# Miniprotein binders against a7ua95r516to809: the designs that were tried, part 199

Target 1, 294 residues: a7ua95r516to809
Amino acid sequence: ASLSLLSISDLVPDLQFIFFWMSNAIEILYFIQQKSPAYMQTIELMDDKAGSKESLLSATISANEEAMTILEEVIMYTFQQCVYYITKTLYVVLPGLLDCNPFGTEPSSEQCRRAAGVCVCAVCVMPEAVRRVVSVFQTTSDLLQQYQVHSEIQSQMFAYLFFFTNVSLFNQLIDKGPARGWFQRSRVLQIQASVKILLDWAKGAGHNHLAQKFFAKFCSTVTILASPPQQLSQMSWKALCAEHPSLKPVQLHRILTQYQLMAELGPLPIWQPSSEDEAYIYRTVDLLESFENH
Key: E = the ipSAE of ESMFold2; O = the ipSAE of OpenDDE; V2 = 0.75 times the mean of E and O plus 0.25 times the DockQ between their complexes.

## First folded at step 16 (miniprotein)

Design ag14 (at its last fold request DockQ between E and O 0.90; V2 from the best seeds 0.83)
Fold by ESMFold2, look of step 16:
Structure ag14 (fold): chain B 294 residues (1-294), chain A 83 residues (1-83)
Amino acid sequence: as target 1 above (294 residues)
Amino acid sequence: DPKEEVEELLREAERLLEEARKALEEGDFERAILKALQALIQIARAMLEALKHGTDPEVWEKLLEILKKAVEILMRAEEELKK
């Protein structure tokens, strides 16, 4: 049977199965880790009268280590499978955030608003493109809670999902932005508003710290592009690098170039890269982010 | 044959669990822990193989049953050992 990548709801049965077994492996691993010091100490303190203590201790140490190793592999494999399927769904829906006009969207239905858990006001009605992305995150959150997955694993999963989201949005903006008109100021402000809705969801879901950390590159890009020309033209290259450390020199240079084109500004001396950065602004291999960034 | 591998791992796990159960009944809690851990190794290997290659629904249900028994014996043996 084929697995649909267009809707997260079609994946729920398969994800439920994987989360069930991942959760079982996590709980067993946790038990062994918590209890192993105690029962290993007790075996070490056994009387040597029968002459079997060293054999039993050695075998138990080996079995304990092997059990934990294989359980960790089960957890890693199931985690990777979940992430694989969820990110394929995200990859399909994320581009819509860049085309979205959140200010002109029709009011959301009560069911959609309730399912998303997003605070909605008259100005920030959740558009369908944002709703589709939030649905993926919310469904993932619901499944993790349903199977009581350990909080550290939940955090790792959302860290990766936010990382993936950042890479996907950044790469598309940089790569397709000129042709799609996404660098126009009115469009950047629409993108900024759409991303704010997503960030509000992450805050309400308890993932604000992770979202702030892993969306940094895309958010820095949008912040620069949304800045008024009067304000941005007074900021030096060094100041911009310091304010936006998540951006590589080649990335910042490209963003400023697109800004100049849309704002009809000529080259500005204040934006000339520092001498140490000048070697890096033409490294096109570093322009787009890798989905394999560890 | 991945499906045969899963079933063989579960047969070995059941054998080890029977040894663990007997050790628990005899008050040999240290050996019960060892045998339960050895069974968990086989169960976890079966789980990994079944996740990677698939298996019959009935085998999944048996895997879960055997897993529950292994965890129960390990917990009981650990609790008794602390007394």
Scores: ipSAE 0.796, ipTM 0.956, lowest interface PAE 0.5, mean pLDDT 85
Fold by OpenDDE base, look of step 16:
Structure ag14 (fold): chain B 294 residues (1-294), chain A 83 residues (1-83)
Amino acid sequence: as target 1 above (294 residues)
Amino acid sequence: DPKEEVEELLREAERLLEEARKALEEGDFERAILKALQALIQIARAMLEALKHGTDPEVWEKLLEILKKAVEILMRAEEELKK
């Protein structure tokens, strides 16, 4: 009940606070890392007037290492908290992406109409369900830029968010797709169009490589399901494995089995798993993706 | 109490920063750097505890103030060592 009301906008004040301290900790860490060699060299070059040079050097090295370690802990903690809040919001809005019809005349969001008239920006023409997902990523991007978070940390944040999104969408599609009709060609084409809008946003935001990498499994699944029966029925198991290396044998087998049922195709010998893969197609534990591998 | 721990860490950080400032005024830049780094350790610990458990707005303002002071001492000491 309470999770359904959580919007990214409601979390902005808390996220701003966390991003502020994360940014400060990162800035200080980089400052120390850049200046540390100069400090050590200067101490090493000092005349040993008081026999205290070695003790001072050792103490400074130890203090520098400890300061860096604790700052890294602050950065890790704040990063984890940001991810925790943002992924909770994604968890709520991602199911709507699978049910979205991007080709329907859904009324443009009333909110954009109220402020400045008919905005024709790419975000304003998005279906509401897609806009909600994009809004989470855009808000995250805006906050990272506002607090001038280092580019490496930004990349790590988006890598994790794309990973989480891919796992969530893939697992939902595999688990609930047959029951919800998401394997129907018309629905698959809607999902494909919705994901394309998200990928186009990621490209525009400078995260094209990360998006292509981390969405590969979900995109492969959607691509197979969107393929015409005439085309897909000509592809062997080995060819499909080679074209979609992000899919495990059990996952590919599940997708093809559900495709066969949906398209009312008889048994296709060409889709029979190889003798090497035959043992793996029954590993149901590997069917769904885990969130723990990141 | 996590709040008391944060306040104790801040008091120790302020003590170390005062030692760093004195060392800087005396021209002992190497000692100033050491003491400022030691202060940063206490500040970073205080930040982590405050982030985990929360603290009062005044304590967050104080954390930011002493953090700036520590960085300023490090910057000044480095600039003097390059001369």
Scores: ipSAE 0.823, ipTM 0.956, lowest interface PAE 0.5, mean pLDDT 91
ESMFold2 (binder alone), look of step 16: mean pLDDT 83; pTM 0.800
ESMFold2, look of step 17: ipSAE 0.784; ipTM 0.950
ESMFold2 (binder alone), look of step 17: mean pLDDT 83; pTM 0.799
OpenDDE base, look of step 17: ipSAE 0.823; ipTM 0.956
ESMFold2, fold request of step 18: ipSAE 0.786, 0.792, 0.770; ipTM 0.953, 0.956, 0.951
ESMFold2 (binder alone), fold request of step 18: mean pLDDT 83, 84, 83; pTM 0.808, 0.814, 0.809
OpenDDE base, fold request of step 18: ipSAE 0.815, 0.813, 0.815; ipTM 0.953, 0.953, 0.953

Design ag2 (at its last look DockQ between E and O 0.84; V2 from the best seeds 0.80)
Fold by OpenDDE base, look of step 16:
Structure ag2 (fold): chain B 294 residues (1-294), chain A 83 residues (1-83)
Amino acid sequence: as target 1 above (294 residues)
Amino acid sequence: DPKEKVEELLREAERLLEEARKALEEGDFERAILEALQAIIQIARAMLEAEKHGTDPEVREKLLEILKKAAEILMRAEEELKK
């Protein structure tokens, strides 16, 4: 109940504090790492007035090491908290992406209409369900830029968020897809178009490589399901495995089985798993993706 | 009490910050660096402790202010040591 009301906008004040700490901790840590050799050397070269030099040096070394350690802990903590809050928001909005009809005349977002008239920006013309997902990523990007968070940390954060998104969408599609009608060709084409909008955003935001990498499994699933029966029925199991290496044999087998049911195709010997893969197609534990292996 | 611990850490951080400021003003840049580092340690501990138990906006603001000041002293002291 309470999660359904959580918007990314409601989390912005808390996220701002966390991002501020993350950015400053990184900056201070980097400063210490870069400057510590020089000021340690300066202390070492000081005139030993009354034995105070050795104690000062020892204390400074200790303080430097402790500062670096605690700052690393702060960076890890803040990173985890950001991911925690953002993924909670994604969890709420991602199901809407699978139900979205991007080809429908959904009314443009009321918010853009009120502020600037008819906004024709790429975000304002997005379907509402897609816009909500993009808004989470855009808000994250804006905060990372606002606080000038190091590019490596930005990349790691988006890598995780795309991973999470892929796992969530894939698992929902595999688990609930048949019951929700998401395997129907018309619905698959809608999902494909919605994901394309998200990928186009990621490309525009400079995360094209990460998006292609981490969405590979979901995109492969959607690509197979979107394929015409005439085309897909000519592809062997081995060819499909080679074209979609991100899919485990059990996953590919499930997708093809559901496709066959949806398209009312008879048994296709060409889709029969190889003798090598036959043992793996029954590993139902490997069917859904885990969130733990990132 | 976690709140009392945060308050203790804040008081110590403020003390260390003031010592760092004095050292910087006196031209003892090596001591200013030490005291600034120690202040940063205490304020970082305070932040982590506060966030684990829920933090009020006033505490958050104070933590950020002290961190900023400590970092500024650290940077200024390092710059003066290069001259």
Scores: ipSAE 0.785, ipTM 0.945, lowest interface PAE 0.5, mean pLDDT 90
Fold by ESMFold2, look of step 16:
Structure ag2 (fold): chain B 294 residues (1-294), chain A 83 residues (1-83)
Amino acid sequence: as target 1 above (294 residues)
Amino acid sequence: DPKEKVEELLREAERLLEEARKALEEGDFERAILEALQAIIQIARAMLEAEKHGTDPEVREKLLEILKKAAEILMRAEEELKK
């Protein structure tokens, strides 16, 4: 089903079914891989008094192979279904991060101010837009842990979710940023603070390395836009490329153009692309990122 | 008809599960392993087929139940065979 759902909590029953099957398929696949040499040897060494050993051995070899094949198919299918359902909810909630004012909500310091010797619930003190995104990630993490899904699969899941989040936020910022006023420095600082909360969640959840890797493009964009004009105007095109390798030339050029407009700067010779990059800064097909890497 | 295919796969998985259970009880642990594997194959096929077009919660519960039982027989038969 490709039904559009707005809340991750509405999807929990479907996700529970999917994670149950994923976890059990992984466990059974692992069991077969680890145990089949032993039980196959036992069958091979059976007393063949009744003449059934060869038939049983052959059937069990076939069943092992077929079971491993179908279980791998189940794992792939359930992974794809999880990302499908989860990214549908992310797609709906992610735009709110760009409109969010994390400084205009009740600050988390009030909970910390009266939390002497008590556990901290960071989700409860977040701005609403950030809370919606974190809730999707936290629910996913809780279900993966509940069903004891293998750590490699958990990493692959969050790698894709962070990739999806980065692409969605970057594309919206580039595409809608001028009309929405998101390139104003005060707005960029608000966006930076909101994303910081999300990155702090990822670090606390054990996904810091994945977040650093997959948010790089969006974070580079926000870092450039948040830079003071005096500092950024001293950095050459080559220096900016070297500092922000995740940005394509057309993307960096567009970001600097928006920065110039916002900071009321005229064209800066130091930001002229190298001769190597001149051909690439007008490739509008490269401006937005693709969601194709499932 | 997709519903008929799912019903056939479920019926075959249930048959294999019962045969695996009998083999385990009789102490035929080698056959219990084989038949549990075969039940797992069929129930996995049933799940993949059922989910193509959306699956009723009642069918989902049956799919989970059979998978759990087949996996338990597989693991118990292997454990007994090692003795």
Scores: ipSAE 0.793, ipTM 0.954, lowest interface PAE 0.4, mean pLDDT 85
ESMFold2 (binder alone), look of step 16: mean pLDDT 81; pTM 0.776

Design ag3 (at its last look DockQ between E and O 0.89; V2 from the best seeds 0.82)
Fold by ESMFold2, look of step 17:
Structure ag3 (fold): chain B 294 residues (1-294), chain A 83 residues (1-83)
Amino acid sequence: as target 1 above (294 residues)
Amino acid sequence: DPKEKVEELLREAERLLEEARKALEEGDFERAILEALRAIIEIARAMLKAERHGTDPEVREKLLEILKKAAEILMRAEEELKK
């Protein structure tokens, strides 16, 4: 009900209720699916012996079907609600990842150094903006484990969260990047370092495959922007499309245009789009990604 | 209106839960299964209705309590019926 909720920790009570229901609904649904053939057969046998239990069998068949139907609805609803609450917090914290400097955060470095003596820890240099995003993912993972949610549901949830993260970061980079200076070399390298922290978290959490799949567009964008000019200028349009299939022609064209401005390069013949793609490089409707899952 | 509907669903779920509990105590495991399934149906309906219209924390606690008890009766009755 309110966009004033900024921290995932403020939403934990709501998420605990929702995860409890989702986990129990899954467990009960699975129980019914696995056990109902047997108890239905037992009830049917009683009807044959007693002859007066006909309505019990019919009622139980009906209740069984109705319970499975409503439990599926509960699972779908609770999944959607978890995603809604979690993406609400992600929407608030993700923009800061594009502005942060992971190489120079003093508060984290200073506290880690004091606690562990003279020691520089990679975790202790995590900027607050990245820490807030990781906290959302980690809290989600902790709750899923706490309630023993089925692994396929956990994968589906993180697939959507990574999809949402990719769309949000990509759209903001493309749309706001020129005005915010995010295409400058030093900023691109800082963004790349911040994304690496997220990818390292995903690997450690057992979601590496999902992160590789669903961050592909944003990662491709940053990879291109971080490439040295001597290397990138040797890659044809066709080669870039093959190396970065997640990028639409209009997106790749826009990224290369920003790269040329940043590196002070003139137009390169090797980057001219194929005749097939040339029709698409100015389609502004295709530039930004939809949050709708296609 | 929505809060009255949720309270009706809660009362019905509680009634069905008590019927399931009594059936289990009496060794009527077939009826315990039926009444536990019916309690699960009603409490799930109550949860969906309550959450779509805003949920009182006190109602959330009832929803958790009834679901857990109904599931326990269902599973215990099934285990007894296998004997």
Scores: ipSAE 0.787, ipTM 0.950, lowest interface PAE 0.4, mean pLDDT 84
Fold by OpenDDE base, look of step 17:
Structure ag3 (fold): chain B 294 residues (1-294), chain A 83 residues (1-83)
Amino acid sequence: as target 1 above (294 residues)
Amino acid sequence: DPKEKVEELLREAERLLEEARKALEEGDFERAILEALRAIIEIARAMLKAERHGTDPEVREKLLEILKKAAEILMRAEEELKK
């Protein structure tokens, strides 16, 4: 199937299978780790009927070790597959988040309209582009809860998904933003509103700290770009670095340069990088975020 | 053939599952745990093999069935050993 046609709904059956295995593998692994000492002791205390005890003990030790090893492999595999499938769906829907106008009267979701009334739930009032992104995260959350996946694994999953989303959105904004007009004041405000809806969802879903952490770069970029020229032109390079510590010097410099061009501001000496940062603003390799560092 | 190997692993898992069930019924809970663990090992191998070489809905269904049954035996046997 073309990547462009892949929806999270199409992946639900596959994800259900994967989440079932992941959840059960974790539970069985935990069971083995917690219970193995006790049932090994029961074997050790058994009457030795013709050497059967030693053979049973040895076999049980071997089976425990092998089971733990293969279950860990299953957990890793299933986690990786979940991330793989979910990030593919995110890759398809995330560009729409940058282009959407959340202030427009977009029709409520077709799905909620098909239910016998105007659903006024937070998801139904979202712009379609935002709703598509939220739907991926919500479906993921619902599946994780449905299969009672361990909370730590849920947190790791969302951490990665938010990381991926931030990298994707940040890179797209930095790379394509100038050409697509996403640095224009009106467009920036639209993006800011759309991201706020997503962050509000994440907060409501109990992932506020993860969202704040992993969206920091994108949020910082949008915040800078959404700042009025009168305000931003009064902020020094050092002040901006301090307020936006998630941004590398090269990234901040790029954002400010593009802001200056967009706002038709002359050269601003106050935005001149410090002598310490001057060497780093030319590190173009650090401009875009990498997907590999997570 | 990956498919043949998955089928072999499934057959072995089913055999081990049956041994685990018999042991549980006989009150040999230690053996039931051992055989259930062995069944889980084989179905986990089957799962990893199957998924890496393509998705078969019938194989998935069988894997889930065996996993559930093996886990149930494991839990029951452990509960009985605590009594």
Scores: ipSAE 0.810, ipTM 0.950, lowest interface PAE 0.5, mean pLDDT 91
ESMFold2, look of step 16: ipSAE 0.786; ipTM 0.951
ESMFold2 (binder alone), look of step 16: mean pLDDT 80; pTM 0.756
OpenDDE base, look of step 16: ipSAE 0.809; ipTM 0.950
ESMFold2 (binder alone), look of step 17: mean pLDDT 80; pTM 0.756

Design ag4 (at its last look DockQ between E and O 0.82; V2 from the best seeds 0.81)
Fold by OpenDDE base, look of step 16:
Structure ag4 (fold): chain B 294 residues (1-294), chain A 83 residues (1-83)
Amino acid sequence: as target 1 above (294 residues)
Amino acid sequence: DPKEKVEELLREAERLLEEARKALEEGDFERAILEALRAIIQIARAMLKAERHGTDPEVREKLLEILQKAAEILLRAEEELKK
């Protein structure tokens, strides 16, 4: 009940505090790492007024080491908290992406209409379900930029968020897809179009490589399911494995089995797993993706 | 009490910040850096402790204020050491 009401906008004040600390902790850490040798040398060159130099040097070394240690802990903590809050919001909005019809005349969000007329920006023309997902990523991007968070940390954040999104969407599609009709060609094409909008956003935001890498499994699944029966029925198991290396044998077998049922195809000998893969197609523990591998 | 310990850490951070400010005004830039770093250590500990035990907006505001002032002292002291 309570999770359904959580929007990214409600978390902005908490995220602002966390991003402020993250950014400043990184900046101070880099300051210590870069400047510490120079000001320690300055202390070493000072006139020895009654042992004050050695005490100051020792105290400075100790303070630098302690500061670096605690700042690293702050950076790790703030990163984990950002991921925690953002992934909770994604968890709520991601199911809507699979149910979205991007080709429908869904009325443009009332919110953009109220402010300044019909905005024709790429975000304003998005279906509401896609817009909600993009809004989480955009808000994250805007906050990271606002607080001038180091580019490496930004990349790590988006890598994790794309990983999480891929795992969530893939697992939902594999687990619930047959029951919800998401394996139907018309629904698959809707999902493919919705994901394309998200990938186009990621490309525009400068995260194209990360998006391609971390969405590979979900994109491969959608690509197979979107393929015409005439085309897919000509592809061997080995060819499909080679074209979709992100899919485990058990995952590919599950997708093809569900495709066969949906398309009312008889048994296809060409899709029979190799003798090497035959033992792996029954490993149901490997069917769903884990969130722990990142 | 976690709250009492956070308040103790904040008071110590403010004391260290004042020592850093005095050192900066006296032209002891090396000491200003040391005391500012000590202040940052205390407020970082306070932040981690406070956030793990609950969010207090007043504590958050105070932590941000001290962090900003300590960072400003670090930057000013470093700029003077380069001259």
Scores: ipSAE 0.826, ipTM 0.956, lowest interface PAE 0.5, mean pLDDT 91
Fold by ESMFold2, look of step 16:
Structure ag4 (fold): chain B 294 residues (1-294), chain A 83 residues (1-83)
Amino acid sequence: as target 1 above (294 residues)
Amino acid sequence: DPKEKVEELLREAERLLEEARKALEEGDFERAILEALRAIIQIARAMLKAERHGTDPEVREKLLEILQKAAEILLRAEEELKK
């Protein structure tokens, strides 16, 4: 079951089938959309000249509509299946980003160290936890390119994968952070460095715009947590909201509460929410993000 | 039985593909377009049903083969009809 989905390599045969169908369905749908007016017109004119072969024209109209409908269903299904398989592997590997130390003294991969003593590949210098996430993204990118999936669909795929990654990391940090010690400043700096490696991959892969957009909530969170206490204590609630618009009031309030606790800034709240936000800082139903599309 | 239904859809798609091929060879490009579209419809239905119930690799490969052959006939027939 779930244990069989721990590696992206185990999913490649299913992903290849799904991407092949998605690519072909897109191409055929586009062909029908572009050529259907012309061949339907030609068929209509031939029916009129031959004493009206209305059944052929009517049947072709019906088949054309049915084909476009079923191909759209195939595209939607295959996209959803790709997302499902890929996010299952991401869900397993993403928590490791919060526990790893990117400032280690040696590469984490034994295979790189054993190859003639000198490691020259970027994957070998990454923490293992980061490498696992990058491998999922890179495998996805390679498959999309191999099957020549339309660039708009490739962008939509990575938009969702980055969205999923952001939600997963944010929810884990908020939910488990106190028990795991992830709000300690040294830990936050390690997390920030690990995420930077992931962002650098996205930039190099041509997805910088999407990564900037969809990682905003998690990046804002770690930026606040990494701030020196003297600097952050001087910022008002209003200023923090303006600098971090991706954070809901309940989320910002929770982050600042944990920050104040870890920085030992006393028991009285430093940051006072605006009157408008006061109604929302305790809405715990809004604290964690949903993995569902909005 | 979902597996029996997939096999039925596959056989129908193969029949429609053969009808499309015959129409193309006979120069009946209008019918070739129609039958190729119908083959695409049935093979796509077979694929969706097969994937919802799980499939073996041989069926998956056959589904892809038929789809591509039907698409090629559709393209060829449209090209000839433009002439």
Scores: ipSAE 0.776, ipTM 0.947, lowest interface PAE 0.5, mean pLDDT 84
ESMFold2 (binder alone), look of step 16: mean pLDDT 83; pTM 0.801

